# Ledger of designs, part 30: miniprotein binders against Glycerol-3-phosphate dehydrogenase [NAD(P)+] (gpsA)

Target 1, 321 residues: Glycerol-3-phosphate dehydrogenase [NAD(P)+] (gpsA), of Methanothermobacter thermautotrophicus (o26468)
Amino acid sequence: MMVTVIGAGSFGTAIAQVLSWNAEMVRLMARRSEVVENINRTRENSAYHPGVKLRDNIEATLMDGSVLEESEYVFMAVPSGNLRSIVRSMNSSLEDKKIVSCIKGIEHPGLKTMSSVIREETGSRTVFSISGPNFADELIRGMTSGITVGASTRYAREIAGLLKSPRIILDHSENVEGVEFCGILKNVYAVAMGILDGQITGENHRHSLLTLCFREMNLILNEMGYGELHDRFCGFGDFLLTSTTDKSRNRTLGLMLGKKMRLSEDSTITIESLRSIRAIRELTEGLELPVLEMVYQTMQEPENVNLYIREFQERISRPEF
Below, E stands for the ipSAE of ESMFold2; O stands for the ipSAE of OpenDDE; V2 stands for 0.75 times the mean of E and O plus 0.25 times the DockQ between their complexes.

## First folded at step 15 (miniprotein)

Design W2 (from BA5, 13 letters changed; at its last look DockQ between E and O 0.01; V2 from the best seeds 0.00; counts 0 for: pae E 15.7 > 1.5, off the site)
Fold by ESMFold2, look of step 15:
Structure W2 (fold): chain B 321 residues (1-321), chain A 105 residues (1-105)
Amino acid sequence: as target 1 above (321 residues)
Amino acid sequence: SEKEKIVEEFFRRMREARKLLYEAAETGNREQAEELIEEAWEIAREARDYAKELGDPELEREAWYMEYYIAYTHFEIAEKFGDKEQAEKSWEIFREAYRQIRKLT
């Protein structure tokens, strides 16, 4: 069958490569003609994955809804801030498609998950999600990766068939929005762990703080009705990966903040992180979430990070905590 | 609205006390650390009396938490400077604050 991936960034290209092993053809949509030509002529997306040869059954195109007519499944891998406009430009072409969001973001101030944005703009009733511990550079190179499929059981089996390989480990939840929300939360808590790693020595203390971050994440998941996801790849697995490795850009942002290093040159990730934090705070109003509060205050006033870490430590030292 | 302003002032004073504790923990000067801690104690005791006069057990618990944190910080500073007598006093005050918090919880 024909599958389209919209978005030829790092993850979009990686997922296209994974899909290419099971789909007859994968169409990879990019915004820039030079990316399209690079892929089609050289079998590489050298801007994102230099030195990686893409399979011959991947064909790049510009973003054009008319080429979607051949595809039954569409994987969405564009930046969250661009999603609504891209979907609007393709609206009628997406209505009858099975759409899988790979995007870890939330629309704010609307507080909408990416699958919700897609449903609103297209009217499609078949909108799904994937998330998990799957860095794009490892995924595209065929290294073992875990993925949670968020879909009703029938469609989850179809999506699993498209992702199947000896190196892909799959689990499943019918909670499409919950899978997406796990991806948003783990990024916030990866920033939190980075901040704390910047100030904390000792493996016992570090791993105790990892536990507290994960417990707070689970409190939020339970409040949102997503509690069954805590032990899925999209939950614990992805949290652990992004909170403990140097490859995690969210943890790196946190580490820079915790060490009081200037990070103004990486403002894009700061903007995206703060947007997610604000959205989560609004969704969890009324909960006492000291880790989330520490992250929020630090991102608002980075020069005061030592104060906010101390306030956090004082809060968690309370006997009833 | 007036009660909201009173609660805001209470927490403003708590934030002042926390800043004093941060400074006390960061200074390498024992005399300065002790003076900063004493200032934090003054704020915390005033806040507890105020919360008790308001009849607000949640604010009283917060004031006891401040004393809890001050006592533990004072214990750490006493340990850093080898003052065993002060360290023991601070630990006992820390434990008393803990007991008071449990009574209000």
Scores: ipSAE 0.000, ipTM 0.235, lowest interface PAE 15.7, mean pLDDT 85
Fold by OpenDDE base, look of step 15:
Formats: structure tokens, sequence, C-alpha cells
Structure W2 (fold): chain B 321 residues (1-321), chain A 105 residues (1-105)
């Protein structure tokens, strides 16, 4: 089976490497000809993974819908903000494809997950998702990673077959949107942990705050009908990884906010985080979510972060029983 | 099978509705956009009714997705043209469609 990965970024390249173990050929689509040429010539994507040799059955190509005909499965690994435009550029070529979203993001104000965007633009009935605690640098190097497959049982088996490796642990949910939603939520709470980092007095405190974050995340998941995902790789796994490691861009963003640093408005991570936080806040209107509120307020007015942290601390100190 | 033909026709109509939405979003003419949205709504409502009659929850979910897309597109158009009343109405329809999708997921 031939498989296409659209997006030759960090994660797209990494997932292409994973898929190359099971697919006959993997097409890795990039927008820039220079990237395509570099990958094909050097067998490396040096911009994202310097020194990592890609498997021989990975072929880089330009983004073109005309070359998708041979691929049964298409993995989407582009920035969330570019997904709609990229899918449109593929014309009708994706309509009959089995599409797996690898993207952690949501449109705002439309509140559309990436799978929903793909469905809207392509009309495909076979749109699925994968998510988990998966740093691309570790994934591409074959470090053991957990991945949640969001698909019906039938297609989950096929996707699992493509991802299968002794170094890939899989779990499953039929809730495609829920799997994606976990990936969005975890970023919010990673930002929260970053914001709160300067207030952490010890490991007891750190893990107490992690618990509060995870609890709040679960409240949202339950409200959305996605409660079953709390203990999946896409849920707890990705939450924990993103909230506790320095490699997390979202946690780092939070750290900067906690220090009253202004965020670059042009930063992709900032834009995606803002969209996610706004979207989640709107979706959870009426719920008491002190962590989310603290994050939202801080992102709007980082100069007042200490006030928002104090307000958060006051709220969590009130016994609710 | 006859069932397969019905399902194919359903999705053909959904694709048709999506095309109308794209046209609506791209047009700079409000009246034309509203006409396209109305046509899309007719398709979506018929599809939802049909899916309910068939008792197929998957098709019903797909029909709600279409309503979801139509409502949001209409919201965007209303905002673009400064029609706050319609934007608010469309947003509520959008939210309801989203709720229905979640129930069927």
Amino acid sequence: as target 1 above (321 residues)
Amino acid sequence: SEKEKIVEEFFRRMREARKLLYEAAETGNREQAEELIEEAWEIAREARDYAKELGDPELEREAWYMEYYIAYTHFEIAEKFGDKEQAEKSWEIFREAYRQIRKLT
C-alpha cells in the first residue's frame, strides 16, 4: 500500500518514517521544492531532523492532488491554520481518500476540529485522527511512543497496521473528534502549568496542580461527551508529557507568560494556542473552570498574570464540599 | 444495492450543498449569498428528514454536519456584511447542530 503524508514539517516527517515500516511507499508532500529536493537527495529533512536518515521508501514530492491517486491513506500533518487552504488546493483528489488527521488544533471562531475541516473541504466520509504523547524528534528516532487511533473499529485496524511497530503502542477510540479534542485541551493546561511554574514550591505542589489541571480537563471532556478518552494516550499521556517537559512549546509559552513576557503575535505556537484557548472557553461556557480562566486572562493581559494567579489560588482554596 | 444507491445520492446532495456554501462564502454580493445559503438549507433539511425516515443515525449525523457548516457559513457572511441579528441567529443554529452531532457521535 502507498501512503501519503501531507506536510513535511517536524511531525509529518516523523510519522512518514513510522509509516515507512509498513507501507510499500510513503509520499511526503512539501510545499517548497527545496525541501523536496533536499529530502530526496540527502535522505534527510535537515530543517527539522538533522542527522536522521529517512528510510529508502520515503519519497518527497510537491503538494499536488494529482499524485494522490495511488494512495489509499493520507495523513495530514500541516499547521492547523493552513489546513483548509492546503486541502482546497488538492481539489477533489481527497474526496475518496481515507484521511488521518495528525494535527492538534481547532478553528476559531468556527470551533471546528481538523477532522471537521477536512470533512467540510473534501467531502470524504473516511476522516480519522491520531494523537498522543508524541514528540516528533523521539518518534522519528524510533523511541517507543503511545498513539491513540481515532477511527471506527474497521478503519482503526487498518490504521494500526500502518503504524505497527515494536516501538509503537496503540490504543483506540471510535470518537475521532474526541481524540483531536484531547490534543487541543492538553495544550491549554500545558500553558497553565507553564504560567504557574514560578509559583511551584515543590514536587507536591507541582503534582497537586497537575491534578487540578487534569481534573478540569476531564470535566471538559465529560461535558463534550469524550470522557472515555481521559486515560488514553491522547488524553492523560499527552497531557502529562506536554505539561511536565521542557520540550513542550505550550509549556514554554506558559513560562514566558508567567514572567510577563509579551508573546510574538506572529508565532505559530502563539496563534494556535490563542485559537485553542478561545475556542475551548466558548465551548465550555457556563462551566466553572478556574485554570482555563486563568490561562485565558493571562493570554489577554500578561502584565496582570500575578493577579490572575492569585485569583486562581483563591478559587482552588475554597472547599467545594 | 438499493441502499447503497440511496446513500450515494445522499452524499451527492451533500457535496452539492457544500459547493453552494463555497460559492456563498466567495461571493461579494449579499443577496446572492443568502440565496445560495437558502438553497443549501433546503438540501440539508431534506437530507436530515430522509435520514430520520431511514432510521440511519450515521446519515442523520452527516445531515447535522451539513447544517453545522451552513449555519457557520451564514454566520460568517452575516458578520462580513454587518448583520448582527442574523449572525446571532446563525450562531445559535450552529451551536445546536454541534450539540446534535455530539449526541450522534
Scores: ipSAE 0.020, ipTM 0.465, lowest interface PAE 4.9, mean pLDDT 88
ESMFold2 (binder alone), look of step 15: mean pLDDT 84; pTM 0.821

Design W3 (at its last look DockQ between E and O 0.02; V2 from the best seeds 0.00; counts 0 for: pae E 20.7 > 1.5, placed apart)
Fold by OpenDDE base, look of step 15:
Formats: structure tokens, C-alpha cells, sequence
Structure W3 (fold): chain B 321 residues (1-321), chain A 116 residues (1-116)
């Protein structure tokens, strides 16, 4: 089976490497000819994964819908903000494809998941998702990783077959949107843990706060009808990874906010985080979500972060019983 | 209108530049492409404002929002890499870039909210 990965970024390259173990050929699509040439010549994507040799059955190609004919499965791994434009540029070539979103993002202001955007633009009825605690640098190096497959049982088996290796642990949900939503939601709480980091007095405190974050995440998942995903790789796994590791961009953003660092004007992670936070806040109107509120307020007025942390601490000091 | 079509064309161009910036792996080239994308987005915003179309203006602010976001991701990636390498100078540079990108993002976000 031929598989295409659209987006030669960090994760797109990493997932292409994973897929190359099971696919006959993996086409890795990039927009720039220089990137295509460099990947094909050097067998590395040095911009994202310097020193990592790509498998021989990975071929970089220009982003063109005409070359998709031979691919049954298409994995989307482009920036969330570019998804709609990229899919449109592929014209009708994606309509009959089985498309797997690898993108952790939401379209704002419409609050649409990436799978919904793909469905709207392509008309494809076979749009799926994957998510999990998957740093691209570890994934591409073949470090053991858990991945949740969001697809119907029929297609989940096919996707699992493409991802399968001794170093990939798979779980499954039929809730495509829920799997994507977990990937968005976890970033909120990564930011929260970053904001609160300066207040953490010890590991007991850290893991108590993690529990509060996870509980709140589960409340939101339940409200959205995604409660079954709380213990999946896309849920708890990705939440835990992103909230506890310094490699997490969202946690780092939170750390900066918590230290009253003036976050300057032009930040991608901040934008995605804010989009996600706003989207989730709008979707969860009427729920008491102290962590989300603290994060939302902090992102709007970082100068008052200490006030919002104090308000949060006062709220959580009230027993739930 | 021809004007709206031109606006959308420019927005498509800005998104292309933004995507290229994200893929370039060359910091200087990425910064150039992002700057060009920002210029296009700002021009589009100003044009939409002149037209008195708040929906188009919101779309333009959304583009600035996307550009700022991508620029910050690049800066954060560079910051992480610089820290891993122990390069304090590059880390400081990346940090300043991240700070700048965040403010633009916040302003774009505020404007999007005002136009709702």
C-alpha cells in the first residue's frame, strides 16, 4: 500500500518514518522544492530531525493533488492554520481518500476540529484521527510511543496495520472528534501547570495540581460526550506528557506567564493555546472550571497572574464534599 | 467584489509564506518569509478597515494571529534547541523573538474579539 503524508514538518516526517515500516512507499509532501530535494538527496529532514536517516521507501514530493492517485491513505500533518488552504489546493483529489488527521489544533472562530475542516473541504466520508503522547523527536527515532487511533473499527484496523511496530502501542476509539479534542484540551492544562510551576512547593503539590487539571479535563470531556477517552493515550497519556515535561511548548508558555514575563507579540504556541483556551471556554459555558478560568484570565492579562493564581488557590481550597 | 477577491488572494499568499517559513529550517529565511506574510496581513487588514467590512477585517486579524503563532512556535523551537546546545546567545535571541511574537498574538486576539 502507498501512503501519503502531507506536511514535511517535525511530526509529518516522524509519522512518515513510522508508516514506512508497513507501507510499500511513503510519499512525504512538502511545499518547497528545496525541502523535497534535500530530503531525497540527503535522506534527512535536517530542519526538524538533523542526523536522523529516513528509510529508503520514503520519497519526498511537492505538494500536488495529482500525485495522490496511488495513495489509499493520506495523513495530514500540516500546521492547523494552513490545513484549510492546503486541502483546497489539493482540489478533488482527496474526496475519495481515507484521510487521517495528525494535527493537534482547532480552527477559530468556528471551533472546528481538523477532521471537521477536512470533511468540509474534501467531502470525504473517511476522515479519521490519531493522537497521543508523541514527541516527534522520539517518534522518529523509534522510541516506544502510545497512539490512539480515532476511527471506526473497520478503518482503525487498517490504520493500526500502517502504524504497527514493536515500538508503537495502539489503543482505539470510534470517536474521531474526541481523539482530536483531547489533543487540544491537554494543551490548556499544560499551560496551567506552567503558570503554577512557580507556586509548586514539592512533588506532592505538583501531582495534586495535576490531579485537579486532569479532573477538570475529564469534566470537559464528559460534557462533550468524549468521556471514554480519559484513559486513552490521546487523553491521560498526552495530558501527562505535555503537563510534566520541559519539552512541552505549552508548559513553557505557562512558565513564562507565571514568571510575569512579558510575552511579546508574535507567538505561535500562544496563539494555538489561546485559540484552544477560548474555544474550550466557549464550549464549556456554565461549567465551573477553575483551572481553565485561571489560564484564560492569565493569558488575557499576564500582569495579573498572581491575582489569578490566588483566586484559583482560594477556589480549590474549598472542599468538594 | 473584485476587492474581496484580491483580499482573499493576498491572504492565500500570506498563508503560503507562513507555511514556507514553517518548513524552511533556515531561520533567516523563515524570518524573512514571516515578515513578508505579516506585511501582507497588515495591508489586508488596513484595506478591510478602509472598506468598512468588519468580517474581512476579522479575517485579516486572524491571519496576523496565525502568523504570530507560527513565528512563536519557531522561536520556541529555536529556544529549546539553543538550550539543549548550551548556546546562551541564541537562547536569548530566540526568547526575545518569542516575546515579540506573543504580543502581536495578544493584540490580534483582542482585535478579533472586538470585531465579534
Amino acid sequence: as target 1 above (321 residues)
Amino acid sequence: SKIVEEFRKRMREARKLLYEAAETGDREQAEELIEEAWEIAREARDYAKELGDPELEREAWYMEYEIAYTHFEIAEWLLRKARELGDKEQARKAYRQAEKSWEIFREAYRQIRKLR
Scores: ipSAE 0.000, ipTM 0.192, lowest interface PAE 12.8, mean pLDDT 84
Fold by ESMFold2, look of step 15:
Structure W3 (fold): chain B 321 residues (1-321), chain A 116 residues (1-116)
Amino acid sequence: as target 1 above (321 residues)
Amino acid sequence: SKIVEEFRKRMREARKLLYEAAETGDREQAEELIEEAWEIAREARDYAKELGDPELEREAWYMEYEIAYTHFEIAEWLLRKARELGDKEQARKAYRQAEKSWEIFREAYRQIRKLR
């Protein structure tokens, strides 16, 4: 089977390597010719995964819809902000493809999941998702990783077949959008935990706050109809990984905010995080979510982080909480 | 609705003063900011009582609770710093601040529970 991965960044290259063990060939679409050349000639994507040899059945190309005609499955691994534009540029080549979104983002305004964006632009009804505790550098090196496949049962089996290896643990949900939403939510709460980690000093306190963060995630998941996902790889697993490790970009962003370090306004992680936080806040307008409010206020006015942490701590110390 | 919005605007103002108090590092300025926040909360509480609105009265007690908690946190930090530096006078002042703050915290907690 022929498989295309659109997006040759960190995760796109990692998932291409995973797919290469089961697919006859994997096409990896990159924006820049120097990345294509690097991969095809040296078997390495040096910018993202230095020192990792890519399998010989991975072929990099520039983004070109004509090469999609050979592929049955297409994995989308581009930045969320670029997804609509990229899909539009290829929409006639994508409409009969089975499309798997690997993207942990939401389109704002409109509050649309990545699978919804793809469906709107292509008209395709075979649009799926994957998500889980999957740092790309571990995934590409064959380290054990759990992945939730968001697809109807028939397609979930096919996707699992493409992903299977001795080191890949899979679970499944028919809630395509729920799987994507878990990926969005965990990033928001990873920022929250980073902020709190920047100022808390006790392990009891830290782990109590992790519990409160996960409780809020579950309240949101239940409100959206995705409550079944709480204990899947895309749910608790990804939340825990992202909220507790130094490799997490979102936790690192939060930690810098909590320590009152200055951030560049042009930072991609800052822009993506604020976009996601706004989206979640709009989707949960009627729900009382002290952690979400703390992270939102901090992202809006970082200079006031100490006030917002104190307000949060006072809120959770109230007798009725 | 306009009355409730003005009430909550004053509560946000008090919270901003608490942030400034926690950030200043200047004990005298922190005390001034805390006292100003306290006046806002006390005025709001008295106003809520005159309105006969127990929900607003509870909100005002929550503000006093937060002010006392912040004041206690500052005192605890100052006490630890003073002891690390061997500054017995500053340690004594911080300890007394912590005691005062704790009593106000307990009173606010009691009132919040009574009002439900």
Scores: ipSAE 0.000, ipTM 0.157, lowest interface PAE 20.7, mean pLDDT 84
ESMFold2 (binder alone), look of step 15: mean pLDDT 81; pTM 0.764

Design W4 (from W1 with R11F Y65W; at its last look DockQ between E and O 0.01; V2 from the best seeds 0.00; counts 0 for: pae E 14.0 > 1.5, off the site)
Fold by ESMFold2, look of step 15:
Structure W4 (fold): chain B 321 residues (1-321), chain A 105 residues (1-105)
Amino acid sequence: as target 1 above (321 residues)
Amino acid sequence: SEKEKIVEEFFKRMREARKLLYEAAETGDREQAEELIEEAWEIAREARDYAKELGDPELEREAWWMEYEIAYTHFEIAEWFGDRRQAEKSWEIFREAYRQIRKLR
């Protein structure tokens, strides 16, 4: 089977390498010709994964819908903000494809999951998702990784066959949207843990707060009908990875906020984080979510982070019993 | 006391580094931004070495927080100017600074 990965960034290249174990050929679409030439000539995407040799059955190309003809599966690994325009530019070439989103974002201003954007543009009903604790640098180097496949059972088995290797652990949910939402939600709570870590250092305190963040994440998942995903790789696993490691960009944003460091108002991660937090807050009106409110207020008025942390601490210090 | 004077001077240098960092983030001139970042790095690294010589882990932790802030700002500047290699280098330095912060009580 031939498979195409659209997006030759860090994760796209990593997932192409994983797919290359099982696909006859993997086509990796890149935005820049120097990336295409680097991969095809030297078997390396040195801009993103220096020193990693890519398998010989990976062929890089520029983004061109005509290359999709022989591929049955297409994996989307482009930035969330560019997904709609890319899908629109290839629309007729994507209509009969099985499309797997690897993207952990929401489209703004429509506030849609990536699978929803793809379905809207193509009219296709064979649009799926994957998510999990999958830092690209570990995945491409063959370190063990867990991945949740979001697809109906028939297609989940096909996708699992494409991802299967001794080092890939798979679980499954038919809730494509839920798998994607876990990926979005864990980023919000990674910001929260960053804010708190910026001012609070004790290990008992950290682990207590981590528990409260995960409880709140699960309240949201239950409200949305996605509660069964809490113990999947896309749920607990990805939340833990993203909230506790220094590789996480969202946790990093939180740390800067918690230390009252000056932030650029127009940075991509700051803008996307605030929009995601606002969207989740709107979707969850009526739930008592003190962590989410602390993050939202801090993102709105970063200079007041000490007040919002204090208010949060006061709310959680009241016994529930 | 002598200890209070030393701590006051340490934080005065941290404030100087932060001012350079904010100026680097505000300038539209790549060369000027890099010069300001380099100067901020010099202050932060000297402060960390000094905190280690004093055997004061709280001051050392604050110096690492400054290095963390400088590295992140440099990452954002590198992304703004499209300098992929510097952005990746700065991101790695930023993560290492935080690992050191977590080790210090």
Scores: ipSAE 0.000, ipTM 0.304, lowest interface PAE 14.0, mean pLDDT 85
Fold by OpenDDE base, look of step 15:
Order: sequence, then C-alpha cells, then structure tokens
Structure W4 (fold): chain B 321 residues (1-321), chain A 105 residues (1-105)
Amino acid sequence: as target 1 above (321 residues)
Amino acid sequence: SEKEKIVEEFFKRMREARKLLYEAAETGDREQAEELIEEAWEIAREARDYAKELGDPELEREAWWMEYEIAYTHFEIAEWFGDRRQAEKSWEIFREAYRQIRKLR
C-alpha cells in the first residue's frame, strides 16, 4: 500500500518514517521544491531532523493533488492554521481518500476540530485521527511511543496496520473528535504547569498541581462526551508528557509567562496556543475551571501573573466537601 | 451501505449549498445569500427527519453536524452583512447543535 503524508514538518516527517515500516511507499508532501529536493537527495529533512536518515521508501513530492491517486491513506500533518487552505488546494483529490489527521489544533472562531474541517472541505466520509505522547524527535528516531487511533473499528485496524511496529504501542477509540480534542486540551494544562512552575516548592507540590490539572481536564472531557479517553495515550499520556518535560513548547510558553516574559506574537506556537486556549474557554463556558481561567487571564495580561496565581490558589484551597 | 450513501448525499448537497452561499456573500448579494441559507436549512432538516425515521443515533449526530455547519455559516454571513441580530441567533443555534452532537457521542 502507498501512503501519503501531507506536511513535511517535524511531525509529518516523523510519522512518515513510522509509516515507512509498513507501507510499500510513503510520499511526503512539502510545499517548497527546495525541501523536496533536499529530502530526496540527502535522505534527511535537515530543517527539522538533522542527522536522521529517512528510510529508502520515503519519497518527497510537491504538494499536489494529482499525485494522490495511488494512495489509499493520507495522513495530514500541517499546521492547524493552514489546513483549510491546503485541503482546498488539493481540490477533489482527497474526496475518496481515507484521511488521518495528525494535527493537534482547533479552528477558531469556528471551534472545529481538524477532522471536521477536513470533512467539510474534502467531502470525505473516512476522516480519522491519531494522537498521543509523541514528540517528533523521539518518534522519528524509533523510540517507543504510544499512539491512540481515533477511528471506527474497521478502519482502526487498517490504520493500526500502517503504524504497527515493536516501537509503537496502540490504543483505540471510535471517537475521532475526542482523540483530537485531547490533543488540544492537554496544551492548556501544559501552559498552566509552565506558569505555575516558579511557584512549585517541591515534588509533592508539583504532582498535586498535576493532579488538579488532570482532574480539570477530565471534567472538560466528560462534559464534552469524551470521558472514555482520559486514560488513553491521547489523554493522560499526552497530558503528562507535555506538562512535565522541558521539550514541551507549550510548557515552555507557560514558563515564559510565569516569568512575565513577553511572548512573540509572531511565534507559531504562541498563535496556536492562544487559539486553542480561547477555543477551549469558549467551549467550556459555564464550567468552573480555575486552571483554565488562570491560564487565560495570564495570556491576556502576563504582567499580572502573580495575581492570577494567587486567585487560583485561593480557589483551590476550598475543600471539595 | 445504502445508509452511508444517503448521508453522503446530504453532505454533498450541504457542501454545495454552502459554497454557493459563500459565493453569494462575496458578491454582496444578501437576498441570494438568505435564500441559499434557507435551502441549506431545508437540507439539514431533511437529514434530521431521515435520521429520526431510521432511529439511528449516528445519523442523527451527522444531521446535527449539518446544522452545526450551516448555523456557523449563517453566523459568518450575518457578520459579513453587519446583521448583529441574526449573527447572535445563528451563534446560539450553532452552540445548540454542538451540544446535541456532544450528547449523541
């Protein structure tokens, strides 16, 4: 089976490498001809993964719908903000494809998950998702990683067949949107943990705050009808990874906010994080979510972060009974 | 399945209606846009009625997704034309559709 990955970024390249173990050929689509040529010539995507050799059955191509004919499965790994435009540029070429979203983002202000955007633009009824604690740098190097497959049982087996290796642990949910939502939601709490890091007095304190974050995340998941995903790789796994490691760009963003550092408004991570946080806040209107509120307030007025942390601490000091 | 084909046809019709709606909005023809919105709502209602007749919760969820999509589109169009009242109404419908989708999961 031939598989296409759209987006030759960090994660797109990594997932292409994973898929190459099971696919006959993997086409990795990039927008820039220079990137295509470099990948094909050097067998590396040096901009994202310097020194990592790509498997021989990965071929880079230009982003063109005309070359999708031979691919049954298409993995989407583009920035969330570019998804709609990229899909539109493919015209009708994606309509009959089985599409797997790898994108951890939400469209704002429309509050649409990436799978819903893909479905809307392509007309495909076979749109699925994957998510999990998957840093691209580790994934591409073949470090063992857990991945949640969001698809019906029928298609989940096929997707699992494409992803499977001794280095990939899979779990499954039929809730495509829920799997995507976990990937978005966890970033809020990664930012929260970053913001709070400067206040952490010890490991007891750290893990107590992690518990509060996870509890709040689960509250939202339950409210959204995604409660079953709390213990999946896309839920707890990705939450924990993103909230506890310095490799997390979202946690790093939170660290900067906690130190009252000005964020670059032009940073892709800042834009995506802001979009996600705003979207989640809008979706959870009416819920009492102290962590989310602290994050949202801090992002708007980072100079007042200490006030928002104090307010958060006062709110959590109230017993649940 | 025959069921899947019917759902696909509804979504196809909805996408076509939405495309025309955006084109009408871009041209500034509010009257045409309103007619197309009504047509899209009819499609969504037909889908919902069909889903109810079949007693299929998954189809009902898909019908609510159509309502979600058209409500949001109507919201965007209302904002484009500066109709704040309609925008607010459409936004409420959009939110309700999303709530229903969540309940049917």
Scores: ipSAE 0.016, ipTM 0.347, lowest interface PAE 7.5, mean pLDDT 86
ESMFold2 (binder alone), look of step 15: mean pLDDT 83; pTM 0.815

Design X10 (from X7 with R18E Y22E Y68W; at its last look DockQ between E and O 0.47; V2 from the best seeds 0.00; counts 0 for: pae E 13.3 > 1.5)
Fold by ESMFold2, look of step 15:
Structure X10 (fold): chain B 321 residues (1-321), chain A 105 residues (1-105)
Amino acid sequence: as target 1 above (321 residues)
Amino acid sequence: SEKEKIVEEFRKRMREAEKLLEEAAETGDREQAEELIEEAWEIAEEARDYAEELGDPKLERRAWEMEWEIAYTHFEIAEWFGDKEQARKSWRIFRKAWRQIRELR
């Protein structure tokens, strides 16, 4: 089977390597010719994964819809803000394809999931998602990774076949949009954990706060109709990874805010986090979400983080039976 | 009244800027995207001028939120095309707009 991955960034290259073990050929689309030449000539994507040799059945190309004609499955791994324009540039080349979004983001303006954007532009009924605790550098190196496949059962089996290996552990949900939403939510709560880690000491406190963050994430999932996902790789697994490791950019952002450090001027993660927090806050106006409110207030007025943490602590200290 | 007409013009500018921003995000052509972003900036600044003339902090806040949105969209476009210098510039503008939004309560 022939598979295309659109997007040769960190994750796109990693997922192409995973797919290369099961697909006859993987075509990896990149924006820049220097990336294409680097991959095809040296079997590396040096900009994103220096020192990692890509398998010989991965062929890089520039972004061009004509390459899609032989592929049944297309994996989408571009930045969320570029998705709509890329899908439009491919037009009818994507119409009959089975499309798997690997993107953790919401389109702004419009507040739409990535699968929704793809479905709108192509009219396709076969648009799916994957998500989980999948740092790209570990995934590309073949380390054990759990992945949730968001697809109807028939297509979930096909996608699982493309991803399978002794080191890939799979679970499944028919809730395509729910799998995507978990990826968005965990990033917000990773920022929250970073803020709290920056101000609150002690492992009992840290793990108690992790629990409260996850409970709040579950309240949101339940409200949106995605409650079944809480114990999937895309839910708890990805939340835990992202909220507890130094490699997490969202947790690092939170740490900078909690310690009152200057925000990085180059921080894509700061911009993505603010966008996600605003979107989730709009979608959840009817819920009591003290962690989300603390994160939102802190990102609006970082100099007042101590006040917002105090207000948060007061709210969670109120008695319940 | 004159104030109502100024508010109507402010809203018209805001809608126009939003449409230009959507087109800029969708085009896929770097030069066209830059032209649309520049036009959106001009219109958004005109909207902010109307809001400042009225002295209405809520409308000034809305105008800064539009500028925030334009800077964010330009940042995403810059990252898409690998333009790190423009991405840094867009981030600084984003921070300026964010600061203004925070100050207009």
Scores: ipSAE 0.005, ipTM 0.221, lowest interface PAE 13.3, mean pLDDT 84
Fold by OpenDDE base, look of step 15:
Structure X10 (fold): chain B 321 residues (1-321), chain A 105 residues (1-105)
Amino acid sequence: as target 1 above (321 residues)
Amino acid sequence: SEKEKIVEEFRKRMREAEKLLEEAAETGDREQAEELIEEAWEIAEEARDYAEELGDPKLERRAWEMEWEIAYTHFEIAEWFGDKEQARKSWRIFRKAWRQIRELR
């Protein structure tokens, strides 16, 4: 089976490498001819993964819907803001495809998940998702990683077959949108843990705060009808990784906020985080979410972070019983 | 009531602006995207005027949230098309809107 990955970024390249173990051929689509040429010539995507040799059955191509004919499965790994335009540029070429979103993002202002955007633009009824605690740098190097497959049982087996290796652990949910939503939601709490890091007195304190974050995340998941995902790789796994690892851009953002550092106005991560936090806040209107509120307030007024932390601490000190 | 009418017009304008932003984000044509963004700005300004007329801080905040969304969408579009100048401009508007949202808490 031939598989296409659209988006030759960090994660797109990594997932292409994973898929290459099971697919006959993987087409990795990039926008820039220079990237295509570099990948094909050097067998590396040096801009994202320097020194990592790509498997021989990965072929880079330009983004063109006309070359999708031979692919049954298409993995989408483009920036969230570009998804709609990219899919549209493919015309009707994606309509009959089984499409797997790898994108952790939400479209504004409509607050649509990436799978929803794909369905709207392509008309495809076979749109699925994958998510989990998956840093691209580790994934491409073949480090063991858990991945949640968001698909019906029928298609989940096929997707699992494409992802399967001794280094990939898979779980499953039929809730495609829920799997994607977990990937967005966890970033809020990663920022929270970053903000709170400077206040952490010990490991007991750290893990107590992690528990509060995870509990709040689960409240939101339950409200959205995604409660079953709390213990999946896309839920707890990705939450934990992003909230505790220094490689997490979201946690790092939180750390900067907690230290009252000026956020770079040009930081993509800042923009994506703000967008995600706002989206989650809008979706959860009327819920009592102290962690989310603390994060939201801090992102707006980093200079007052200590006040917001204090208010948060006062709120959580009230017993629920 | 007159107040209810204004609120309804506000909501209508907000929905219209949201739709235009979705369309702008969807178009692969820069010129069309810019036109849609411009129209969204006009609608958002009207929405803000309605909010100010009511003197409702909550609606005013929502209007600024729309400006925030428009500015952000425009920023993303500009970055997508490689227009760094417009991206910088939109980012400044985004930051301004963000400040206003904070003041209306």
Scores: ipSAE 0.012, ipTM 0.197, lowest interface PAE 9.3, mean pLDDT 86
ESMFold2 (binder alone), look of step 15: mean pLDDT 84; pTM 0.808

